# Designs tried in a protein design chat: VHH binders against Transcription initiation factor IIB (tfb). Part 7

Target 1, 335 residues: Transcription initiation factor IIB (tfb), of Methanocaldococcus jannaschii (q58192)
Amino acid sequence: SVDYNEPIIIKENGEIKVVKIGELIDKIIENSENIRREGILEIAKCKGIEVIAFNSNYKFKFMPVSEVSRHPVSEMFEIVVEGNKKVRVTRSHSVFTIRDNEVVPIRVDELKVGDILVLAKELPNIEEDIEIDKKFSKILGYIIAEGYYDDKKIVLSYDYNEKEFINETIDYFKSLNSDITIYSKDLNIQIEVKNKKIINLLKKLRVKNKRIPSIIFKSPYEIKKSFIDGIFNGKDAKVFVSKELAEDVIFLLLQIKENATINKKSINDIEVYEVRRITNIYTNRKLEKLINSDFIFLKIKEINKVEPTSGYAYDLTVPNAENFVAGFGGFVLHN
Short names: E, the ipSAE of ESMFold2; O, the ipSAE of ESMFold2 at other seeds; V2, 0.75 times the mean of E and O plus 0.25 times the DockQ between their complexes.

## First folded at step 1 (VHH)

Design H08 (framework vhh_8h5u_2)
Fold by ESMFold2-Fast, scan of step 1:
Structure H08 (fold): chain B 335 residues (1-335), chain A 122 residues (1-122)
Amino acid sequence: as target 1 above (335 residues)
Amino acid sequence: EVQVVESGGGLVQPGGSLRLSCAASGFTFSTYSYAMGWYRQAPGNQHERVAIIYTGGSTNYPDSVKGRFTISRDNAKNTGYLQMNSLKSEDTAVYYCAKDSYFDWSEGFDYWGQGTQVTVSS
């Protein structure tokens, strides 16, 4: 079972989005007409939701969830692997490791620092025929990462050292005949853009939530790539975002065969997450027979006892797979 | 005081090439607050941007000249250039070098020179 706050990417009613597993399962249970109880375990049937799981050839795909469950918990453990990817799980839950050249489940209470865990290297890249301009996609990424908008204008803030992207942004909006005003204060440059068509598109996409819109998770590779470039300001290796946006970004990177490391930071007394893009997806820990798998193998750095977020631990059942992907960084979990 | 001087125009046959120069005084093309561009105006038309280069080196061209025109600058000489290849009769216009301010974009272009005439005809 996993903690309330663990991110999971789901497909529901044609939309792809990243949600907190506890929020998802609590909603299903509270709205269920028939909750089955087995001891302390509350179980509800689930319909219309798919999660990512691997099949017998070690490839990920979306698979339907048949049931969700929750139970009270007093202990939770945070497993941190290389790249500071992390997941909070109960002691009896199983993750995947490598033993005798095989991918096998292992209980959390049997794990030791230095053990190897299985995480997602590549997730299914859903590509629908969505007509989005690449330049718009890049600017949308930047608006979500660094921007603000209201009914009248889009506001983008830059540091002096971001000269190239400032210039690219100005050129893009000028090419759309936008009304642009530039302000400077100290080492910061603020660009205000008035363009009603773009503002209306941002409203339709609910960009004020500062999350990656479903349409991006379903877009062609080039649109996803351009969006990510906007999040990372072109060649920048790092971006500082909220925890929820960082989780979204990791799952999107995995869809385009990229990856990132994460680090929790404090900037102006605000908790943020530094997401650092990895240009090389190579791992030193591979099995010859798994070289074409969708897996990456990372060493455990820390196992820490932590407080459960909600007082419950959560799980879901994927028939035929008995596994699913969740957690900050895309852990493969057994169920 | 800020000033630009365009040069290099002339009469050329279709398919020919010309290189325009823009010499600046009172400002530098390496200054963060300025982008440098080339604009043209044919009789009866509004000014059209044909090339722009930003301080970071990124460039932009409209489809009408993309692949045929190349903008560049030499910061040591404080001079900008427009290399025009495969010229067409539609390229006939007065070409202007303009400095765009990062702090007053809404007020139009800063510092127009006198322009240089380009005529593509037999």
Scores: ipSAE 0.000, ipTM 0.116, lowest interface PAE 19.1, mean pLDDT 81

Design J01 (framework vhh_5j56_2)
Fold by ESMFold2-Fast, scan of step 1:
Structure J01 (fold): chain B 335 residues (1-335), chain A 125 residues (1-125)
Amino acid sequence: as target 1 above (335 residues)
Amino acid sequence: QVQLVESGGGLVQPGGSLRLSCVASGFTFSSDYSYAIGWFRQAPGKEREGLSSISGSYGGSTSYSDSVKGRFTISRDNAKNTVYLQMNSLKPEDTAVYYCAADLSGWYYEDYDYWGQGTQVTVSS
């Protein structure tokens, strides 16, 4: 079972989003008419929700969840692998390793530093026809990462040396006949944009919550790529104040066959997350070549005992796979 | 740890003025990331009401609710890491506990995650 705060990407009623597993499961159980108890487990049926799992061909796809469960827990373990990807799990939970060219489960209490774990190298790239073009997608990414809006205006902040992106932003909004005001202070340039149609679109996409909208997770590769370029402002690394947005970004990168490292930093006693895009995938290349899978094989750096976020640990049942993807960096977990 | 501490409340006569102060610790108002600081109030038996906000990374953009526009002014002193609410022409209806709140995401009203303990303002004869 996993900790309350572990991120999981789900599909529900055709929408794709990243949620906290504990929040999802608590809601399902508390709204269930028929909770089954099995020892310490509270189990409820789940309908209409799909999670990412691998099939016998070692390829990821969305697969339906048949039931969810939770149980009381007093201890949790945080597993940190190469690239500082992290997941918090109970000692009796199984993750995946590789033996004899087969991906096999292994219990957390049997793991040691230096062991190899299976994580997602790439996730299903769902591509639907959408009305968002590449230029808007890039600007949308920047608005989510760096901007804000209200009923009257969109405000974007830049470093003075980001001249190319500043000009691209100005040109884009001018092409839409927007009112633009530019403010300069010290090392910062601020662009204020008044465009009612765009503001209404941002509201429709729920951009105010600083999460990646479902439409982006379902967009064509080029739209996803442009969105990510906007989030990163054309750079390889980005510092996120929101852990949830950083988690969204990691899942989106995996959909476009990119990867990342994570560095947790402290700024003014506030935890922030630096996500760095990986140009080269660092994995056990021999194992990857032998399997021909959607997997990356990463070495365990640390196993730390940590306090559970809630009084419970959480699990999902995916009947046709008996696994699912979750955690900060996309761990493959046995269910 | 992010903390906000309000001060400057008290008892004042109708038509009087007060200046509330909000001192922030654990982050700075001149930080490199988006943020907003807002003033809210909650009167006895009523829901919390947003009054005014000021953004950090957006050149100090301000906003005001219709109930206080023209009477209240928000300002900041980045060197003191303090946000102020100057309240003029106070009415008995302004009696409430006043809260300072921080949104480190830069979104107004909906996303305030850090709250001060509040300071009481009483406007009475």
Scores: ipSAE 0.000, ipTM 0.097, lowest interface PAE 23.0, mean pLDDT 83

Design J02 (framework vhh_5j56_2)
Fold by ESMFold2-Fast, scan of step 1:
Structure J02 (fold): chain B 335 residues (1-335), chain A 125 residues (1-125)
Amino acid sequence: as target 1 above (335 residues)
Amino acid sequence: QVQLVESGGGLVQPGGSLRLSCVASGFTFDYSSSYAIGWFRQAPGKEREGLSSISSSDSGSTSYSDSVKGRFTISRDNAKNTVYLQMNSLKPEDTAVYYCAAEYSDFWSGSYDYWGQGTQVTVSS
């Protein structure tokens, strides 16, 4: 079982989004008329939700969840691997490791620092025909990362040295006949855009949540790539104040065959997350049958006992796979 | 256990070519290898710069830094347990000590397990 806050990417009613597993499962259990109880375990049937799991060819795809469960817990373990990817799990839960050239489950309480774990190298790139072009996608990413909007205007802030992106943004909104006001103070440039049609589109996409919209997770590769370029403002690394947005970004990077390292930092007593893109993933431990897998193999750096976020630990059943992807960085977990 | 030995450096005129070799011992660099091998360089007074890597994972994926893309080509010869860096259209700014390095998981994740001694490349008229 995993902690309440562990991110999981799901497909539900045609939408793709990243959610906290505990929030998802609590909602399903609390809305269920038929909760099965086995000892301390609460189990509910799940319908219409898919999660990412690997198939017999070691490739990831969305697969249906049949049941969800939760049980009370008093302790949790945080596993941190290379690149500072992390997941919080109970001691009896199994992750995947390599043993005798095979991918096999191993219980958390049997893990040691230095052991190799299986994580996602890449996730399925779901591509639907959508009405969003590359320029809008990039600017949408920047609005989510750095901007805000209200009923009257969109506000974007830049360092003066981001001249190329500033001009790209101005040209884009000018091409849409927007009312644009530019303010300069010190070494900062602020752009205010008044365009009711674009503001209504941002509202429709629920951009105020500061999360990656479902349409982006379903977009063509080029649209996803442009969106990521907007999030990162053309740079290799970005500091996020929102852990949830950082988690969204990691899953989107995996869909475009990129990866990331994560560094948790403190700035003025505020925890922030620096995500650094890895566009070239070169090696994994080689197993003959895994040469074409979607897996990356990373060493455990730390195993820390931590407090559970809620009173419960959570699990889900994927009957056609007996595994699923979750956690900050895309861990493969056994179920 | 693991040892990397570079060779092939030397003096070359601008526009010339060199091929660097990195011979691995203590492990076999092939499709069964858990290592990625790449090339780095360091000029006097400058930080070490990553140039290129090759992995036996992902169908033998290769990568290049922008400063050498299109001019340098990395390859491997599994029978000789050797990784090569073919360097074309050399410029004076390519003058540096060139190192090969190997790591277990991700070449660009910053964890390099083994380094060679380096081979000097000088591009001068």
Scores: ipSAE 0.000, ipTM 0.120, lowest interface PAE 21.3, mean pLDDT 82

Design J03 (framework vhh_5j56_2; at its last look DockQ between E and O 0.05; V2 from the best seeds 0.00; counts 0 for: pae E 20.5 > 2, grease 27 > 24.2, placed apart)
Fold by ESMFold2-Fast, scan of step 1:
Order: sequence, then C-alpha cells, then structure tokens
Structure J03 (fold): chain B 335 residues (1-335), chain A 124 residues (1-124)
Amino acid sequence: as target 1 above (335 residues)
Amino acid sequence: QVQLVESGGGLVQPGGSLRLSCVASGFTFSSGYSYAIGWFRQAPGKEREGLSSISGSWGGSTSYSDSVKGRFTISRDNAKNTVYLQMNSLKPEDTAVYYCATGRYYGSWTYDYWGQGTQVTVSS
C-alpha cells in the first residue's frame, strides 16, 4: 500500500488529472454504503476510474480500477531512486524489479540500496482534437507557473532579456483585442492584460488552483510541448514551490516521452522542488522487449522509515494488469 | 533571518573595472523563478535604479538595464551562496552606492530584503 500523499494520474468521466491517492480513496470509501471488511482492510468497489498500468508487452495504458482499499498503518517506507524520484510504501507492498531480463515483483521488505526498480520512462499520450492553439498553451503554462489573475487582469513578469517571449505574449494578446499595459517593475518587464473572455476561460479551467488542466493532458503532442515550454520558460529546469504542480509536470513530461530528475531543497524554510527535464532517455538493457518497453530502470539510493501522512495506507485493484503507476516520478507498483 | 552583505566597492578610474560580491545567509541560491537576486544603485539626489538580476537555478535567467547592458555581468556561485556583479568600462556616471536585494515572485518580482550597500566612486 502507498501513503496518502502519493500522486496518481487518473481518468474519470473523460477528464485526466493528478490526485493524491489517499484523498481519492478516502472519498470513495466514505461515500460507499457497502464497505467490505477483511481483517484490517476496508474495501470499496470502484467504478468509472482508470489508472495507468502496463500490459504483457511492457506498454502503459489506462485500465479500469475495480476496488480501492485502505488499512491502518504504524510505519511507512520512503524509497528514493536515482534522479531522486520517490514513493512512500508499506513493508508488505510489492514493486517491480528485473531478474533474468524479466520484470518481476519484489516486496519492499526484500529491497536493498543498489537494487533496480522499474519506473515509467513514458506514459500514454492521449491526443484528442482540442480547440486550443500553441501560443495560448505556452502562455497558459507560464500563467500557471508564474502568473496570476483576478477579476480584472492577468499579470505576467519577464526578465529584460526574454524579449522574444515578451513580444510573443504581447502579440498574442493584441491579436485578441486585449487592453495591455507594459511597464518596468524592479528589474523586470511586467505585462498586465485586461481581457474578460480570457479571464473567464482561466476561471473555467480552474487555473487559480495552480494545477495542470485536464484539457492539456488530453491535447496533441504539440500543445503539450508548448505548455511545457511555458512552464519552464524555455529552460531545462524549473523550481516549484508547489509539490502538486511539480508532480503534474512530471506526469505530463512522461506523456511527451521526456523524463526528469528532482532535487528537493529548502529556501527560507520553504521546501521547493527543482525539476530538470531529460529529453534523451536511453535504457542500458539489451533485450529488444526491454529496450522497446515504456520502462526506465533506476537504482535505489535510500530506503528510509518515515511517518505515515494519515492514519491509513492505500491500494488499488486493477484486475487485468495487477499493477499501477503512482508516486513522485512514476513508480510501477504491484496490486 | 535573511541577510545580505555587499563588498568590493571602492575608488576606480574611468574605464576601470570592479567586481562586487553579495553574500547571502538565511537562504540559498538553489531556487528557480520563485526567487531572484538583483543589483541596484543610488547616486546622491537621484532615485534608486535597478541594474541587473539573476533568477532561477542552474544558470538562471539574467536581466540588465539599458544603462549597463554590455558593460556589467551578473553571475553566482551557489557553493559560496554569493552573487557577483562584474563592472567593466566604468564611467563617472556609475558613481553610486550599490545594493543587492533578494526578490520573491508573487505574480511579479518584489524585492523584500536589502543589503546595507557598498560605495563605488569612479573618478580620476
């Protein structure tokens, strides 16, 4: 089972989003009239939710969840692999490793520092016909990462040397008949945009919660790529104050066949997460099935005993796969 | 508590060079766009002028005012938690007290913590 705060990407009623597994499962169980109890386990049926799992060809796809469960816990273990990707799991849970060029489950209590774990190299790229252009997608990413809006205006700040992106932003909003005010503030160029229709669109997309909107997870590759460019402001690395947004970004990168490393740091007593993009992923495995898999193989750096976030640990049942993807960096977990 | 200490100021002749240092304590320069370090100056009888900033991690974004573009270069040493301003081709008009400050991002950059300043005098 996994900790409350572990991120999982789900599909529900055609919407794709990243949620905390504990929040999702607690809601399902607490709203269920038919909770089954098996020893310490509380189990509820789940309908209408899909999670990512791998098939017999080592390829990921969305697959339906049949049941969710939770149980009380007194201990949890944080597994940290190369690139500082991490997941918090119970002692008895199984993850996946490689043995004799085959992907096999292994219990957490059998793991040692230096063991190889299976993580997602890439995730399914869902591409629906979306009425959103590349310029808006890039600007939306920047608004979510660095901007803000209220009922009257959108505010964006740029370094003086980012003239191309500044001009691109100005031209875009001018093309929409927006009222634009540009001025220097401190050492930056500030752009204030007044456009009621765009502000209403940002409200509809719930941009103030600073999460990646579902429409982006379902967009064509070029739209996702432009969005990521906006998030990273054309750079290879980005520091996030929001762990949840950093988690969203990693799942989106995996959809466009990119990966990332994570560095957790403390600045002015605030934990921040630096995500660095990796666009050229290579597997060191020789077997064709493993080379062409959706998997990356990373060594365990640390196994630490940690306090559970809630009174419970959580699990999902994916009956046709017996696995699912979760955790900060996309770990493959057995169920 | 965030503290910034500037050093490296002094007297220099026109056309000369100086390197200013800003040592930070109470935070680290590992942050990206959520934090920036900027250099400012104020000459007698004039308003404070922004000169340059560096934000982000791993060789973050840099910015320069038109008055110093091409002459001044901002850089950082994350291991020493220090930001530098390399000042070349100095002019008498560059005479001022130079300050470093840390910024935080709230939809726009706001500089909340300031050093005490270091005097730069460009004169023969």
Scores: ipSAE 0.000, ipTM 0.235, lowest interface PAE 14.8, mean pLDDT 83
Fold by ESMFold2, look of step 2:
Structure J03 (fold): chain B 335 residues (1-335), chain A 124 residues (1-124)
Amino acid sequence: as target 1 above (335 residues)
Amino acid sequence: QVQLVESGGGLVQPGGSLRLSCVASGFTFSSGYSYAIGWFRQAPGKEREGLSSISGSWGGSTSYSDSVKGRFTISRDNAKNTVYLQMNSLKPEDTAVYYCATGRYYGSWTYDYWGQGTQVTVSS
């Protein structure tokens, strides 16, 4: 089973979003008409929710969840792998490793530092036609990362040296007949935009939540790529105060076949997360049978005892697959 | 009404570190996008140089001059109404009086209020 705060990407009612597994499962159990109890285990049927799981061809797909469960626990183990990807799981939970050139389950209490775990190299890229373009998607990414808006205006701040992004912003909003005011001094450029239609769109997308909107998770590759470029402002790394936004970004990167390393830092007693983009996590591990799989294989750096977030551990059932993807970085977990 | 007070300057050896603080009163850093806090310095015989800024906007956008990128880090603590400049890998060329300033937009960015300055000296 898995800790409350562990991120999981789901599909529910046509929306794709990243949620805390404990929050999701607690709500399903609390709203269920018929809860099955097996000792301390609470189990509820689940309808209308899909998670990511691998199939017999070692490819990830969205697959339906049939049941969810929770049970009380007093301890968890945090597994940290190369790239500082991490997940909190119970001691008896199974994850996946490589043994004799095969992907096999292994219990957490049998793991050692230096062992190899199976993680996601990429995630399914669902692409729907959408009515936002590359230019807006890039600006939307920047607004979510650094921007501000209210009922009257959108405000974007740039370094003076970011001339191409500044010009792109101005040109885009001019093309929409927007009222644009540019403020400049020394190191800063600030662009104020008045456009009621765009502000209403930002409200519909719930941009103030500072989360990646579902429409982006469902967008064409080029839109996803442009949105990511906006988040990172053309750089290869970004510092996030919101862990949830950093988790969203990791899952979106996997959809566009990119990966990242994570560096947790403390600034003035505030934990922040530096996410650095990479195209591949290089390893000298040759696994010829699995080259075309959706998997990457990463060494364990640390295994630490930790306290559970909620006093419960959580799990879900994916019929026939017996696995799902969760955790900060996309761990493959046996269910 | 608006006051800025710097502290944390002093004498340090080359390669060393210092952390400057700028405590503000008469406005709140987290209150809006119309404000920015910048760090500046002026060495003897040179023009005042802008080093780094952090805006009061959502997310606290930061910028750095080329001369300090990678060595200096600007940050804020909204609970203490304070902006910091962490200065690492200091060089003798970093010797200067360091100022914090708050800026507002009046059709262009203007840094209206300045601290008294704090001396930083990098020498063996």
Scores: ipSAE 0.000, ipTM 0.154, lowest interface PAE 20.5, mean pLDDT 82
Fold by ESMFold2 at other seeds, look of step 2:
Structure J03 (fold): chain B 335 residues (1-335), chain A 124 residues (1-124)
Amino acid sequence: as target 1 above (335 residues)
Amino acid sequence: QVQLVESGGGLVQPGGSLRLSCVASGFTFSSGYSYAIGWFRQAPGKEREGLSSISGSWGGSTSYSDSVKGRFTISRDNAKNTVYLQMNSLKPEDTAVYYCATGRYYGSWTYDYWGQGTQVTVSS
């Protein structure tokens, strides 16, 4: 079972999003008319939700969830692997390792530092026929990472040294007959854009949530790539105050067959997350099945006892697969 | 000129609650994600410590230090350009001057603008 705050990418009624597993399961249980109890375990049937799980070819697919559950717990273990990817799980929960050249489950209480875990190298890039152009997707990434809007205007903020991105923003909105005002304050550039058509589109996409919109998770590769370029502002690394946005970005990077390292920092005791895109894949090359898999194999750096976030641990059932992807960095978890 | 003004401090008994406000002027809190507002405190003879932050993003992502996680809640009201800190289950060790500050990322996080602070005293 996994901790409340662990991110999981889901497909719900055609929309793809990243949610906290505990929030999802608590909502399902609290809204269910038919809760089954097995001792301290609360179980509810689940309909209309898919998660990512691997099949017999070691390829990830969206697969239906049949049940969700929660139970009280007094301890959790935070597993940190190479690249500082992490997940919080119970002692008895199984993750996956390599043993005798096969991918096998292993309980958390049997793990030690230096052991190899199986994580996601890439996630399904299911490309729907969605009409969104490359230029808009990049600007959308800028807005989510750096900007805001209200009923009257869109505002993007840049360092004065980011001339290329400033000009790109201006040129794009000029091409849409927008009213553009540029402010300079304290070595910063603020671009204010008035365009009601674009503001209405941002409202439709719920951009105020500062999360990756479902349409991006379902978009063609080039659109996803352009959106990511907007988030990173042409750089290899980005610092996020929002862990949730950083988690979204990690899952999106996996969809475009990229990976990242995570560097947690504390600025005045406030946690931030530096996500750095990487070009080299850290993997062992073994049997043909593993070589062509969607898996990456990473060593455990730390195993730390931690307190549960909500006092509960959470799980879900994926029939016939008996696994799912969750956690910060894309851990493969057994169920 | 950017100005941050804290209010809502005072004297409270242990176990009590207070709600602090931070009103910004000359600066719109939600103007960009690279902006964040944080709450800090400084007790006599101690270094200033960070307690909580809320980003300028449209969703308002939050973070908390271990010393206040579960007891304090940060929130914002964009219409009033105001950030709040709800402090519950207050303890005598929470006695300090509380500051809000706004930060921006320039290769590292810096908090460039600070309020003058509001006193919180937790005692019988």
Scores: ipSAE 0.000, ipTM 0.199, lowest interface PAE 18.0, mean pLDDT 82
ESMFold2 (binder alone), look of step 2: mean pLDDT 79; pTM 0.809

Design J04 (framework vhh_5j56_2)
Fold by ESMFold2-Fast, scan of step 1:
Structure J04 (fold): chain B 335 residues (1-335), chain A 125 residues (1-125)
Amino acid sequence: as target 1 above (335 residues)
Amino acid sequence: QVQLVESGGGLVQPGGSLRLSCVASGFTLDYSDSYAIGWFRQAPGKEREGLSSISSSYGGSTSYSDSVKGRFTISRDNAKNTVYLQMNSLKPEDTAVYYCAADETYVLGSEYDYWGQGTQVTVSS
């Protein structure tokens, strides 16, 4: 079982999004007319939700969830691996490790610092025909990471040395007959865009929550890649974002065969996450069976005893897989 | 406080060999810390070039640029918290300042967070 705040990527009614597992499961249980109790465990049937899991070929795909559960818990363990990817799990939960050149489950209470864990290297890249071009996708990424909008305008800020991206942005909005005002102060450029049609689109995509819209998780590779370029300010190696956006970004990167490292920072007493983009992923080629798998193998850096976020631990059942992907960085968890 | 200190540079004849050392402090190169150590070089009037990296990832993955594959070898000594670059069959075009860099990543990149001071390598008669 995992903590309330663990991120999980789901597919529901054709939409793909990253949610907190505890929010998802609490909602299902609270809206269920038939909750089954087994000891202290509360179980509810789940319908219409898919999560990422692997089966016999070591490839990830979306698979349906049949049941969700929660139970009271007083202690959890936070496992931190290379790149500061982390997951909070109960003592009795199993993750995957490597033993004698095979991927096998191991209980959390048997883990030691320096052990290898299995995480996602690549997630299913869902590609649907969508009505978003590459230029807008890049600008949308930048708006979500760095910009803001209200009912009247979109505001974007740049460093003077980003002339190519500034010009690309201006040209794009001019091509849409937008009202554009440019302000300069020292080495900073601010662009204000007035375009009711684009603002209404941002509202429909719920961009104010600063999360990656479902349509991007379902977009063609080139649209996803352009979006990520926008998140990373055109060409920067790193970006500072909220925890929830950092979680979204990691899952999107995994869909395009990229990755990132995560560092928690404090800026003016506000918690932010530094996400550092990794475009070339290397897998150890010594494991013949796993050379074409969707897995990456990362060392445990820390195992810390922590307090549960909600007083509950959460789990879900994926028939025929007995595993799922969740956690900050895409951990493979055994059910 | 992360610090990297390079040594081992100097003057060498074409076809010769040098071993550069990078001593890390403020973190460990064994499996408890998530760092990649890379070697880079920059010659006058040219852009910085990535040469090789080694990581704490499963098996200690290494990478090499095409310009040095087969001639340079990266290795580490975890007990000494040191990364080495063994440079063989040196050419005049290998003349540059060589930098050791560290980051919390397992890939060769150009924008690492921590850099050493650099060590000069000159290949000439």
Scores: ipSAE 0.000, ipTM 0.176, lowest interface PAE 18.8, mean pLDDT 82

Design P01 (framework vhh_7pa5_2)
Fold by ESMFold2-Fast, scan of step 1:
Structure P01 (fold): chain B 335 residues (1-335), chain A 120 residues (1-120)
Amino acid sequence: as target 1 above (335 residues)
Amino acid sequence: QVQLVESGGGMVQPGGSLRLSCAASGFTFSDYAMSWVRRAPGKGPEWVSTISGSGDSTSYADSVKGRFTISRDNAKNTLYLQMNSLKPEDTALYYCAKDYYDSSGYFDYWGQGTQVTVSS
């Protein structure tokens, strides 16, 4: 079982989003008319929700969840692997390791620092036709990462060394007959855009929540790539104040065959997350089956005993796979 | 006090070869995987290759696979990159890094790097 705060990417009614597993499961259980109890375990049927799991070819795809469960827990373990990816799990839960070139489950209580764990190298790249072009996608990423908008305007700030992106932004909004006010302020260029149609689109996409919209997770590769370029403002690393947005970004990177390292920092007593892109991730395995897999193999750096966030641990059943992807960095977990 | 000093760069014509070296100090060299990372003009850094601490395992970016060979001499605390069949696209500043998951910041590459220019 996993902690309340573990991120999981789901598909529900055709929409793709990253949620907290505990929030998802608590809602299902509390809205269920038929809760099954097995000892301390509360179980509810789940319909219409898919999670990412691997099949017999070691390839990830969305697969339906049949049941969700929770149980009281008094201890939890945080496993930190190379790149500082991490997941919080119970002692009896199984993750995946590699033994004799085979991917096999191993219980958390049998793990030691230095052991190898299986994580996602890439996730399914769902591609649907969408009305968002590459230029808007890049600007949308920047709005989510750095921007502000209200009912009347969008506000974006740039430094002077971002001339190409500044010009791209101005030209894009100008092509849409927007009212644009440009402020030159010391070392920054501030762009204020008034365009009711675009503002209404941002509202529809729920951009003010500062999360990646579902439409981006379902977009073509080039649209996802442009969105990420907007988030990172042409750089390889980005500091996020929102852990949830950092989690969204890592799942999106995995969909475009990129990866990331994570560094947790404290700035003025505020926890921030630096995500650094890795555009050419590798696998240190010689067997063709593993080289062609969607897996990356990372060493455990730390195993720490931590407090459960909600007093519960959570699990879900994917009957045709018996595994799922969750956690900050995309861990493969047994169920 | 970890130090990595790259050398061996230079100018070469397309199809030529160069061998880069990285002298490491301040840590137990054989305990750590080592990587080569490059930065082309006006672009972000790109991972090139990694070698395990023992030297038993190597990995390469698709863009250099079959042309570059990473190696190490643990007795001399030195990392190497043999670059063959060089292309103009290989023009970049080349850095060595202690781990393939380098945790330093975007501007915190170890040493000055060594410049490789493939032209003419």
Scores: ipSAE 0.000, ipTM 0.150, lowest interface PAE 19.8, mean pLDDT 83

